Miniprotein binders against Homoarginine-6-hydroxylase 2-ODD-C23.2 (2ODDC23.2). Designs and how they scored, part 15

Target 1, 357 residues: Homoarginine-6-hydroxylase 2-ODD-C23.2 (2ODDC23.2), of Arabidopsis thaliana (Mouse-ear cress) (q8h113)
Amino acid sequence: MVIYHRKVVFTYVRAKRFYHFLNIEMVTDFKSLLPVIDISPLLAKCDDFDMAEDAGVVEVVGKLDRACRDVGFFYVIGHGISDDLINKVKEMTHQFFELPYEEKLKIKITPTAGYRGYQRIGVNFTSGKQDMHEAIDCYREFKQGKHGDIGKVLEGPNQWPGNPQEYKDLMEKYIKLCTDLSRNILRGISLALGGSPYEFEGKMLRDPFWVMRIIGYPGVNQENVIGCGAHTDYGLLTLINQDDDKTALQVKNVDGDWIPAIPIPGSFICNIGDMLTILSNGVYQSTLHKVINNSPKYRVCVAFFYETNFEAEVEPLDIFKEKHPRKETSQVAKRVVYGQHLINKVLTTFANLVENS
Short names: E, the ipSAE of ESMFold2; O, the ipSAE of OpenDDE; V2, 0.75 times the mean of E and O plus 0.25 times the DockQ between their complexes.

## First folded at step 4 (miniprotein)

Design g1 (from c13 with K16M E21R; at its last look DockQ between E and O 0.02; V2 from the best seeds 0.00; counts 0 for: pae O 12.0 > 1.5, placed apart)
Fold by OpenDDE base, look of step 4:
Structure g1 (fold): chain B 357 residues (1-357), chain A 88 residues (1-88)
Amino acid sequence: as target 1 above (357 residues)
Amino acid sequence: SEELIKQAEWLLLEVMYLIFRARMLMEQGDLEEARRLLQEATELINKAQEIVDRALKLNPDSEEAKRLLEEVKKLIDRLEQLLEEIKN
């Protein structure tokens, strides 16, 4: 069943040229798949002042609204990032994780490095269970003192692998592209919520923070090994670049079933985070997801988290309160400081690192 | 005529996508790959124009084909602008 779905979706994405021949009827039976959204019409108009009136934008906005309401996960195609770059990011990530442990330790996470760098297998915990992955943790770089005493914990440059030599420059290019893509998707989401394209940018995204996790999942000979425990993402948007040959990401649907997020070559998986849930006045809820290691082969995943301003006090936006009124008793009304939450998460992870070192 | 219109719409979307990618590459200083994408976009927009012209020949009063022709012109102008920016 899963292989059949993958072939159909793969044929669907590659056969954009053949879309006219595949009757729309076959797409309806794929109720078990995450929606695929071509965002190219949105991106083509992203700098136009009248973008909200464009028929192509309106269509994409309608797809984003449905995806964010129903599943909180979707595939992004037509995103403008080259397949060559997307693939090279994964290839170089494989090359890094194939290095001897001593070489990986040259960029080990330390407090003095602002908690940036390589995290060995078995250090990450989700809901009190050990995750079977290794990672490079990266954060937006900022000037010393920019984020006061709260930001001090994360101060410093990212620790990039020296092998491959081009890794830093490639990843910096990739981060820029993911940042721009995330901004444009959020413009579409802002429209979908019935605001202007700029509702987030005007208040919460003037200086957007980002987190990137470059994740390696070791091959397993056992079924159902937890690569990453079940969680929601905390931020606004996540862009997932994963290996094309392995299905590991699982998304919990409204019925409580785990749906496999089958890789589509050249696509991102995009999901919404808890901060977008708050900002949307709870219209769009973040979806519980997990990673199961089901392959004897090593798998990589690059997760880019597009975040609010570091100091952002996240509350429902007034425009979305007005458009989507809720009863005052909604737990969604809690003001949360993004940077404080991130620091608490980082410090908790580091405590686990020290205890397991 | 409806099939030609759909083909042209699809090509326009692909051109818009390539333009977007090219702009992103230009901002990154990857002018060589940006130029390649703009050349590909130029080939596609010319194909789109041919298809729209064919649609208009079949139905000169097609408001949809007229709208597509105006979009084709806008995309040509945008491609020319970006190709000029890469030369400077």
Scores: ipSAE 0.000, ipTM 0.169, lowest interface PAE 12.0, mean pLDDT 84
Fold by ESMFold2, look of step 4:
Structure g1 (fold): chain B 357 residues (1-357), chain A 88 residues (1-88)
Amino acid sequence: as target 1 above (357 residues)
Amino acid sequence: SEELIKQAEWLLLEVMYLIFRARMLMEQGDLEEARRLLQEATELINKAQEIVDRALKLNPDSEEAKRLLEEVKKLIDRLEQLLEEIKN
C-alpha cells in the first residue's frame, strides 16, 4: 500500500533529522542501526505454493538473511496488524499496572495457577542480578493431561486482568495475530537459510508453544537502572511491542558494541532465539540484549515468544546441516527438550516466591 | 471439531512441502522421483479433504473449515497441473 511505503520513508527521514538535532551523524549500515524490513511482499505470498519464485518475496528474504546474519534483530513493518490494536494492548497494560498493588495481586502467580499471573517489582533475576520490573506471565493454554506429568505444573487458564474489563479478549486476539505473523516471518527465514518455506513447520514445530511476558518498568530518577539483565531469548522468534517514545532496549552488535533499539511507531522489534540457532545449525545466532532504564516515565513492553512444540527435541535440521556445515560446534549433537527446559526455568524462577505464598 | 481442523492443517502443510520438493526435482530432471512425491501428496490431500468434510458435517457454519476446503481445492488443481506437466 502507499501508506506503508510513505511510512517507511517518513520513519527513515525522521530518524535522520533526530540524530542531526542531537548533533549526531546517522550511520546507515546494519552494524550501527537495526534493519527496517517491510515484510508486506512476503505476507502477500506466504500461503502460495510458488512463493519462493516471487520477486518481492526474494527481496524480503535477502533482507531477512542479512539481518539475521549481521544482528539477529530487526524492525518489522508492513505486518498487517493494526496500529489501533498494537497501541491498545499497551494502553490497557498501562492501566492495569497503574492499579493498586492489592488489585494486581488478585491475579498473582502461584503454583496452583500453573505459574501464570502477576509478579511484583523486584522478584525476577537474570544471571543472578535483580530486574527492576513487574510482569504478567502467560503461556499457551492446553488441555489437561496433554503433556503428561511434566506439563501438569503449567496447566491452567491464564490469569488475565479483569480491569480493564476487555483485557482478556483483546490479548487473545493479539496472540492469534502474533502467532500467525511469527509463522509467516519464519517461512521467510526458512527460505533465507536455503530450505523450503516450511522447515520450521515440521512435525515437532508445527504446533508451536508460546510465552507472553507483559512487562512494566517503573520510572527511575537515575541512569543505568537494570530493567532486564543481558540475555538471549530461548525460543524461535520474539515479537516486541514497546512504548514508542522511550529507548531502553539495547542490542549487542557483531563488533561487541551495545546499540540502542530506538522505537519506531507501528513496528514490531523482532529477534531470533536459541532454538533457531540450534535448528539453523548455527547459521543464525541469537543476540544478547538488555533493558537499561534511564527514564522517569513508566514504560510498558509486551513480548510474544514463538516457540517449538512443547515436546520438541530440538537439534539442527538435516537440510541445514547439509547446506551449512559448521566448524567444531556444529559437529556436536545439540539436542534440547524444550518442554522440560521451560518447566525447569519456571520452577527455578518461582523459587524466590515460595516463601511468600 | 478443532482437532479435525488442526489435523487437516497439518496434512495441507505436508502436501505443500511435497509439492515444493517435487517442483525442485522437476527442474533437476528427476521426473520419476517428482511423480512419486506428487502421488504421495495426492493421497494426503484426499485424506485432508475427508477430514475437512467431516469437520463441516459437525459444524456447517465453520469459517475455518470452509477456508480449508477452498485450500484443498486449490492444491488438488495444482497437483493435477504438475502431474500433467510431467507427462509432457
Scores: ipSAE 0.305, ipTM 0.729, lowest interface PAE 3.9, mean pLDDT 84
ESMFold2 (binder alone), look of step 4: mean pLDDT 87; pTM 0.861

Design g2 (from c13 with K16F E71R K74L; at its last look DockQ between E and O 0.02; V2 from the best seeds 0.00; counts 0 for: pae O 11.6 > 1.5, placed apart)
Fold by OpenDDE base, look of step 4:
Structure g2 (fold): chain B 357 residues (1-357), chain A 88 residues (1-88)
Amino acid sequence: as target 1 above (357 residues)
Amino acid sequence: SEELIKQAEWLLLEVFYLIFEARMLMEQGDLEEARRLLQEATELINKAQEIVDRALKLNPDSEEAKRLLERVKLLIDRLEQLLEEIKN
């Protein structure tokens, strides 16, 4: 396993060197590399009760702990999702965004659609700045009234593109696989925090919500165009499937430097969200990240956000408070209702949707 | 000078990786392999230092080479710390 990880990292380093050779401003700092984690040993033991004692699991858990402590971002390999599926998701996403604007508008996001569907370029705002991307926003579907008045804002079916025709079925399959993968990664993270594999599942993940943003970043002829403004993710875990040929995602390291998250073919980029920060009693801090459009070519990114139960009251888990005690003055002790947090994020991010409808 | 800087940067990345891997092995109790990696890292950091020193000799005012030298020092300190931790 170690040897494989080393090879991947060296390949990444070599790729980085190559990009540096091409005068791509790559942060040349050694701290500029996100860790690559082969999670295959964790997946192989995901159904074993004694998985915590498996040497391969222990190795993965150690990697997850370090990644979550040091940077909050890592590459995931050995995840078991086929490269064909991962690539087909990106290909079909390109095909959708290449459609005429009038075709994209057939699935236009609206408040009436529960904030589901296509967002044109310039609708998304991060910290009061316009983002240079278009997207399809998807959320876990639920029955009307299931989540009361809070959930009402998001009620409705996902608006899937009708072209390509297979898009819905493919994405539903992809969502399922990302859900399973996220659950297994969280088992590793639970172990890394010194709990059982099931600490999250027992309390917060009986009916996990999910968000998916299918994002298209237009080609730019200018440097430093903000594709997505600097933010932390609000959920538990994010799985990022991005184009392999463009570096755009930037992650703020502990030194305050923006490091590029260079694509690794066949990998996900995984990051932790604000809810995991809370649940971990602040052991794992969500990392500030942004997207810079720096390519004349169109770029796609599919971000899958694995979330708590919609109605989860997110607070530090008792076991993690015990394992990782903090001074009472820690602001991390804020109890947050996830669904309310999500709705607030949706309404703030898409405040202009109401004005443009 | 620019080529030397690029070579040093590459070595520093490799050293960082070896340190990361060694720490993992230490946490797993594989102190023998961890020590081997830390030794390899020590060899590489010394090479990086030599390259940076050469770069500075060619261009004493190179801010890039000065920054690399500080990174080399930090990695040496980290290696020394880990080598002490592995003895205990």
Scores: ipSAE 0.000, ipTM 0.206, lowest interface PAE 11.6, mean pLDDT 83
Fold by ESMFold2, look of step 4:
Structure g2 (fold): chain B 357 residues (1-357), chain A 88 residues (1-88)
Amino acid sequence: as target 1 above (357 residues)
Amino acid sequence: SEELIKQAEWLLLEVFYLIFEARMLMEQGDLEEARRLLQEATELINKAQEIVDRALKLNPDSEEAKRLLERVKLLIDRLEQLLEEIKN
């Protein structure tokens, strides 16, 4: 019976998670101060019906569980995305941000462009504090009318730099690869939470929205310049592709200390977001992080945000409520409507841009 | 001890929801309602701290209770930061 099978799976996965928790503590990378996880065993088996039984997958799942319970940040290696593509994304981004300001404004954010495009230095704010960065905002494109009147705000094509459109073609390939990678990492995370591999591919999650911020941090001659104020990410999973030789990202650990996220060439930095906290019934908590710049050199960071379906009404998944039961007595414990929150943030960001222009 | 841990986990999740909504309200400029939610979250987190302290007194070796205490401290710091932000 389904109830019996779920009971057996829960008991087995809980016991394995405990043992892998202990192992993760023993293999944490001292140099990075954040876990480094080779996910190649997970990727090799992620489409197999019995992937949960594979010893390599079990080991990766344990490392993911520990990382997500602890800091909520980790590096992934063995992810299968070529160094050439990862580096070209950053190289072309450097080239764009080096252009004269007037050239960058050709793709500026407008309501007509669906709030997609370039933001100049100093117009972005996090928690009321000015962020010293410039950016290109990109969102998943969708057909007119797909998401009703609220989604209409975000309709339109992304504004990519350049002609010829080599940048566009490269970035669209990169986005597809990041989407696939994020989905496969989330299969490991689903197993770590005690579910099937596919708990993050259900009806409200299988057609994920995505956001990408292509960010440039100008070099500074002063200490502790805020490149991006402290925040948590909104979605499920973030993949960060940053310059290899500049350290500015800081992550708040469970002890309340800010830990530097030193770049590891060829890796992604991954972190969990607020929607994953909700979906996991609070087992994994999104992590406060910021960018503090002390370098005279320009730094590029390309952040890919893997989200729920745009229309999703996000609530704890039944299997994780069952696995990690809690009493809910507060009137605040409600479903979160992802698309409405996204649009509110987009409109607020643009209003601040207009006020500071 | 296990029942206390479940109660604390429930309170921490409620605090997460209150902070999440408060941050959205702050971004939208609705500071009075955001302040109200943060004040409620502060009451709940203080209750959660008491519950986790009781759980640790009953079972000092509980790794789950130790982890929850760390999360409580982190959330207290966040709430203080957010409440100070609203004052400015």
Scores: ipSAE 0.201, ipTM 0.691, lowest interface PAE 5.8, mean pLDDT 82
ESMFold2 (binder alone), look of step 4: mean pLDDT 86; pTM 0.843

Design g3 (from c13 with K6E K16L E21K E71R; at its last look DockQ between E and O 0.62; V2 from the best seeds 0.00; counts 0 for: pae E 6.6 > 1.5)
Fold by OpenDDE base, look of step 4:
Structure g3 (fold): chain B 357 residues (1-357), chain A 88 residues (1-88)
Amino acid sequence: as target 1 above (357 residues)
Amino acid sequence: SEELIEQAEWLLLEVLYLIFKARMLMEQGDLEEARRLLQEATELINKAQEIVDRALKLNPDSEEAKRLLERVKKLIDRLEQLLEEIKN
């Protein structure tokens, strides 16, 4: 079964030039593949007050609705970020992880650095199991005291690699573009839920937090090594930029099967998080996913997590409660403070860092 | 300059939200609340213009600030149009 999927996807990737002619509709019938959504019509209308009435936007919104209902994962194309930048991010990430361990330690994650920086292999745990990856953990930078006593834990600049020298500037540019892209996707999702394009922006995204994990997965000679344990993402949206030549990300479908998220060059994988599940009044559920290291070669992945405001008290939005009423017994009604959850996660990771140091 | 641009972009988003909500209220026949929202949007867009003008004073050649100014102007024109539609 796995061999047939590789051939179809390989044909798909080579056919990118030809797929301008083949209706994207045919690819949706394969229950085994994540939907591919061209969001370019949504981006073209991002500043138009009547964007919800645009036929191209309506089509994208319909695709987003289906993807978020059915699988909670989709490929994003037509996103407007240059392939050169996307590839340069991955290239420089490879270059960093290829550095001697002593050089990587120059940006070591520490409490004094606001838990920003390099995390060595074996420090990250998912559901009590050790993850076989190393990472640079980055967070939105903010002024001292902006997020009160809770935010103090994360205060400080991001620790960027000094080699290559352009790493910081490139990643800052990349973060900006990912932020804009995430905002525009969320407008489409807001429309898909039957709201205005701005339902999230008006309440929960006036000062959106973000997390970025620059992840390196070591090559393995064994099958089924867990690179990252099975989890749902906590936030709103995740944008995944991964190596094009290695399939590692696995998504659990509604049938309980693990679907491989095969890389599509120049695409992002986008998924929804637990906070979007809450905000949507549980219409869109976050999907369980994992990373399996199946390559003898080193693999990189840059995960950008677009989040709510740091202090956001996340509950179902009134408009989505109205459009999608649920019985009061829904567990989705739990108010969650994003910043507190993030801090608890960071402190738990740090406890593991100290115990395994 | 970048901080000013970001601030202005957020104000534009709030203006767009208010315009959308006002239009919905107009369709529902709630012209009073629609007018209130359009007035609020007018205050915000004027503030955005001032911010963009400051950004352009700091960097007159900023293509980003110039693009933002054109977006501001378009939203001003749209707000004026909607306010006139509510008077009729």
Scores: ipSAE 0.067, ipTM 0.458, lowest interface PAE 2.0, mean pLDDT 85
Fold by ESMFold2, look of step 4:
Structure g3 (fold): chain B 357 residues (1-357), chain A 88 residues (1-88)
Amino acid sequence: as target 1 above (357 residues)
Amino acid sequence: SEELIEQAEWLLLEVLYLIFKARMLMEQGDLEEARRLLQEATELINKAQEIVDRALKLNPDSEEAKRLLERVKKLIDRLEQLLEEIKN
């Protein structure tokens, strides 16, 4: 296991050097960079009954708290998912998006396919502006009838690319690892908020739904092409696996400035979503972010969204209302039914796809 | 076998949560409620042990079930320790 630890150390050192390089080149406020958090101490103890008392865990928890109170975005290193798998996921996605359009359409989104599958460039809009990307939409699979009439429209298997052949098997392995990683990061976030490690694994949260968007951004010769308009994420936590080339992701900091999320090889970019804002009683707030493409190269981004249970009625958790009673925002004051919101978004997105087909 | 492993994992999560709550109550001096939670956790961990033993009977080479058994044993030891601490 020494070799594994040495590989993690190598990744950490490279991330630190990369971070220093960026500060020098910007000639701007040093606080414009996103935090880089080594979570390996958290992962080493996440199944231990005494994890909350471990000094390494306490240090990681402090870094998570600062990142989530400030920008709501951070890089994660020491996460234990191999560089080979992270890169293969992107490589296979590049291969699929490079196929002729007619081949990609074989797995197109339809109501019969449970609204899972491929959507072409230019059919998505954010705030009335066209998003210049193509995507594959995937959702957690569930047994027929499990979520009643509301969930029926999303029933069915994901439509995985058949080219390359190993795509499905590797992505299912990747999804399991991302699910486990997200759960463990949320144990750290729960501690950061002053709860037990397990506050995000309660009855309405311990069987999480997930969404995956596998996104391709065409290369551009124009500057400042909108790949994805400004938005916040809906769920609890997002893990972003993006190409190491040119910076495209931008996040809005607490001062209202757009700052770049420059790719760090071997890391995930993580951000908090709207459901976490509600559950934390507003202590952590989801962050506006966008993708602005200036690169002539095709860029892939695989986004994994860790959500609540499908049927969850989401409201502030009692422990966090007790710990943080004075925070008030309109977002945390409302009860939200996750599954209904998801289905409404899915149907709206599909209507736009049909209109622009 | 896979179903048994998943069931045991959920029971272990409940045991971990009960232990966390009990330790907070012990720190606050509410020893009777802490003991009640630890006794509940003991019942659940014994159930988890039976389920893991059943999973190992079905598949003795399961590395997942073997790892889960070690977690169960560690939690049993911890629960015994905590119950003894309450008496002292």
Scores: ipSAE 0.155, ipTM 0.640, lowest interface PAE 6.6, mean pLDDT 84
ESMFold2 (binder alone), look of step 4: mean pLDDT 87; pTM 0.855

Design g4 (from c13 with K16Y E21R E71K K74M; at its last look DockQ between E and O 0.01; V2 from the best seeds 0.00; counts 0 for: pae O 15.5 > 1.5, placed apart)
Fold by ESMFold2, look of step 4:
Structure g4 (fold): chain B 357 residues (1-357), chain A 88 residues (1-88)
Amino acid sequence: as target 1 above (357 residues)
Amino acid sequence: SEELIKQAEWLLLEVYYLIFRARMLMEQGDLEEARRLLQEATELINKAQEIVDRALKLNPDSEEAKRLLEKVKMLIDRLEQLLEEIKN
């Protein structure tokens, strides 16, 4: 009878206790906290053609709709990926970043490596400001020639660390699980927008590209060190797996305030990107966020970006133009070519790396 | 066998999308376009049926192929229902 209310209250109490553990002042109303969404009812039915009618799915869809209309960021629990795997991904990433610099450089980014690999601390910039992190850049691998001359830039295998030895196998398993999870969350988001479950699995979307950034933020002895400058994500959906006891991610809410996204153990932080804004006809807006580091401890963040097909020309989907029309006067819909944008970003990032190396 | 199951799954997703879109067009009174989409969905579901039958011939114990066959039958019935509704 009160099961729904108890679940909401339990989630709120966990988040509030976590904020107090970190000795952070909290705003007392719900508008100051990111939503926590248990998606297990969605996942239980996501392969069922009748999923849209399930009461549990309907409840999750309502929560997704509110989160995406409001802040565009939310915690995901009940996602079915084991705590052991999530933690091992971070543990092995810590082990790699602890290696001597010369060992990490063995997998450095090069054009020959398809612009995949390791980037040293301080060579990335966002909005003209230096980002104080190191990273491994990974992209979906694809068959030689699949994406023509434009795609040739990213051909080749990812450069996985050889130390720890099992890193590659672990990450390939993790990527598969994140891909499946992202697809299933997007089925819920599609329903939230008033479409079928499969609107983000159409011809230009059903073979999604992905990007993964494996990020290390060195400990700092100053306040407000920029780990990653303010930005929106370009793709559809981002899954963030980060260290549980360190707060650095900040999200800009609809009122223009920066609020902390404190990690919740066992959850992913999930947010929408620019391509979803376009595809939804502007109903859901991607959200500005940044990483400001105040911790003396090293922090790992593994970000998985679920994207469109590489070759996609992205424009608002017809069903969402119908469901959520904008007021006429006449206006030409903007189109975005995903693969060209990605290549431009890759080349710009590498040019900056060379300049700062 | 796994490749056939994947192909059938992609065809079923497209069929479901076409049916969903056709229902929306019927609600809006755009019956000619709705009929066109349902006819396209019928072509795709027939192709999916052939693919699932091939998968079952290769591996009769495939539970995924059996589940796909049930979905195919359900969608065929749904398409027949919707095409009859448009005629009236």
Scores: ipSAE 0.019, ipTM 0.484, lowest interface PAE 8.0, mean pLDDT 83
Fold by OpenDDE base, look of step 4:
Order: sequence, then C-alpha cells, then structure tokens
Structure g4 (fold): chain B 357 residues (1-357), chain A 88 residues (1-88)
Amino acid sequence: as target 1 above (357 residues)
Amino acid sequence: SEELIKQAEWLLLEVYYLIFRARMLMEQGDLEEARRLLQEATELINKAQEIVDRALKLNPDSEEAKRLLEKVKMLIDRLEQLLEEIKN
C-alpha cells in the first residue's frame, strides 16, 4: 500500500512537474495571454441583415464567445479607429496630468457638478483601499430631469480640460467612435449568445449611457502599489486605451491567478461588465481586475464604459434564458436598475467627495 | 478524497491543454487533428467527472470537489462548443 502511494505521488509529482514544465508553462503562458480578436470582419458586415451567416462574422463571433466565457477580457484589433486618434487621446491626457495641481483643480469633481471632473490622487477608494490614481470622470450628458430623481446625482455638463484647448472636441469625437465600436462588438456578442445581432439594441440600448474615466497613474518606486483596486466593471463593455510601454492592468483568470494585460499598440482591451453578466443569463461572467502601478513613469489609461439605457431594468434577456437555461436559484436573476446601480457605485466609490464638499 | 481531487485536477489540466492545442490547430486549418484532440479531451473530461463524482460521494460537503465539478461542467460545455465549431 505505501509503495503504491509513493509511486502514484511520484508519478503525479513527475507528471505535475512534467506538466508543470511543459503544460503549465504553455497553459500558464496561454492562460497568461488574453485573446486577440480582429473584429474587422464583423465591422464589414455590421449593416448587413444576413451578417450572422457570413463566414468571417461567424469566426469573430466564435472568438468573442470564447473570450467572454474563458476570461471576460480580450484585445480588439481591426476596430477602425485611427491610431493617430488613439495616441492623441493618450498624449493629451498626459499633457493634462502634467499640469500644475491648481490648473487641474479648475475642473475639480464635485457633487454639484454631478460627480463630473477631476478627481485628485487618493480620493478614489476600491473595497475600502485608497487607489493611487487621479482621474477625470465623465458621463453621458443629459437634460436636467431626464432621468428623474435618480439621475439628479449625475446632472451637469462634463468638465473638460481647457488645456490643451482641443481636448473637449477630441474626446467627444473619441466617445462617438467608442460608442459605435461598442455597439458593433455587442452585436457580435449577441450572436455569440445565440441571439440576433439586435437583442441588446431592441431592449436595453435605445439610448445607451456611457461612462468615461480618464485615468492617470503616478510613477512609483515601490513594488505592488495599487493603482486601482480589484473590481468588476458594472456596465456592458469597457474599452481600455492604455499607454503602450507599461503593463499595469491585471486580470484574474478562472484559476484565480492574476494575468498581466500587456499593452498591444493600436488595440483596445475590451472587457465585459456585470450588466452583461445579468443580460446573458450568467453565461458571460464579468472578470475581476486591478491595476498595479509598477513603473517609475506616469501612466495613462482611458476607460470607456458602454452602458445600457440609464433607466434600464436589467434582467436576463428572454432569448438568452431560452438558449442558456439556468436554475432559478442563480443570483443572476436579480433585476437591477442600471442608473441606480451606477449612482450607488458613484456614491460608494466617491464617498470621500461628499465629506470634502 | 484528496487523491481523487488531485487526479481530477490533473485531468482538467490535460483537458485545458488539449483544448488549447485544438484551438491553435483550428486557427491553422488543421480541423482533423483538432477534432482528434477534442475527442481525446472529451474522454479525459468524462474521466474527470467520474473522479469528481466519486470524491463527492466520499465527501458531499467538499468545497474543493464542488469547485472541480463546476470546472468540469464548464469544460464539457467548452468542448461541445468547439466540436460544434469544427462541424460547421
């Protein structure tokens, strides 16, 4: 009996070492890499009624399904947004964060500004820990009273930097392009879930809300400084435009390991949010991620969050309940009003802004 | 039960590897070899399920065995999807 245990342990340790050496390195290397998806075939057919039957679309849809099931994060290439624009957004963001603190404070975030504007370093908290970043928080603008008492918390114009002068116009153009891109990715995701391309658009995306965080991460000389604490995103899709020379974003894989999201020039990192988890009947789980500041250089990241309608009552879509039935006991069945969820997040995340006003 | 859990974890790792290789082969257009690897992965995942079920019979409250069962189910679903992708 003892000899059999030693042989099994030895074979297991040897197999584990051999698999650790061959398969865990390759599987850890592969599990360490987010999938890269060229979405250009999807974009080429985005206006075609029969897009679901196009071989190139089917391939992209398969890749999207895989990415959303396995990691909830992927790189997007072939997205049609010019590299010049993507880079100019980052460049101008660096220029803003390089301004004197007094200049940044001209657009200071306040509750009276609808929680829009510049947030200084150390105001953002994630899970009770201080985040080492500064940001400009932006939201889709809407008319006063459009979203009733819930929407009042976020009422107001975005506070754009006046320096550089072109910042507003550039970012408004960027927001439009990110909106269009996000819509097209969601058509692919809708197909991947076994629906029509329009399952989200028909119900939840007639007037899609958006959030944008323009984030600056100060350079650090210490290891493992938390730039942004571990969280899931709340919305449908996030498009991340980050500096190309610094790896800071970490994604938690299914094994519980933190995978570095290495920048790919000209790509977006795309991830799914909690609302997509609900809408998909829990087929696609939002993935826990964090940012670790690990560079002595300043790093920027522009995160665009494509959201449901502000007043959307988010529940699993009927088509996805049918295609992907789950036991009723799943926590995913919770109806959530997106706007209320967002406000609760804003008030929780920015609780310190209320105390300092 | 710990030995069964370790055996199941090992099989799951092998299934992940086979799925990975199959996907790479699919991207290369080698659908025949990809299908072979997915079939092998299907055999292994079924064995993993049997082992996890045995572990759960021995210890129904094993949170580790329950976690493995969810991983097994996820991999079954993934294998089914990939096998369907190769047929089309």
Scores: ipSAE 0.000, ipTM 0.178, lowest interface PAE 15.5, mean pLDDT 84
ESMFold2 (binder alone), look of step 4: mean pLDDT 87; pTM 0.858

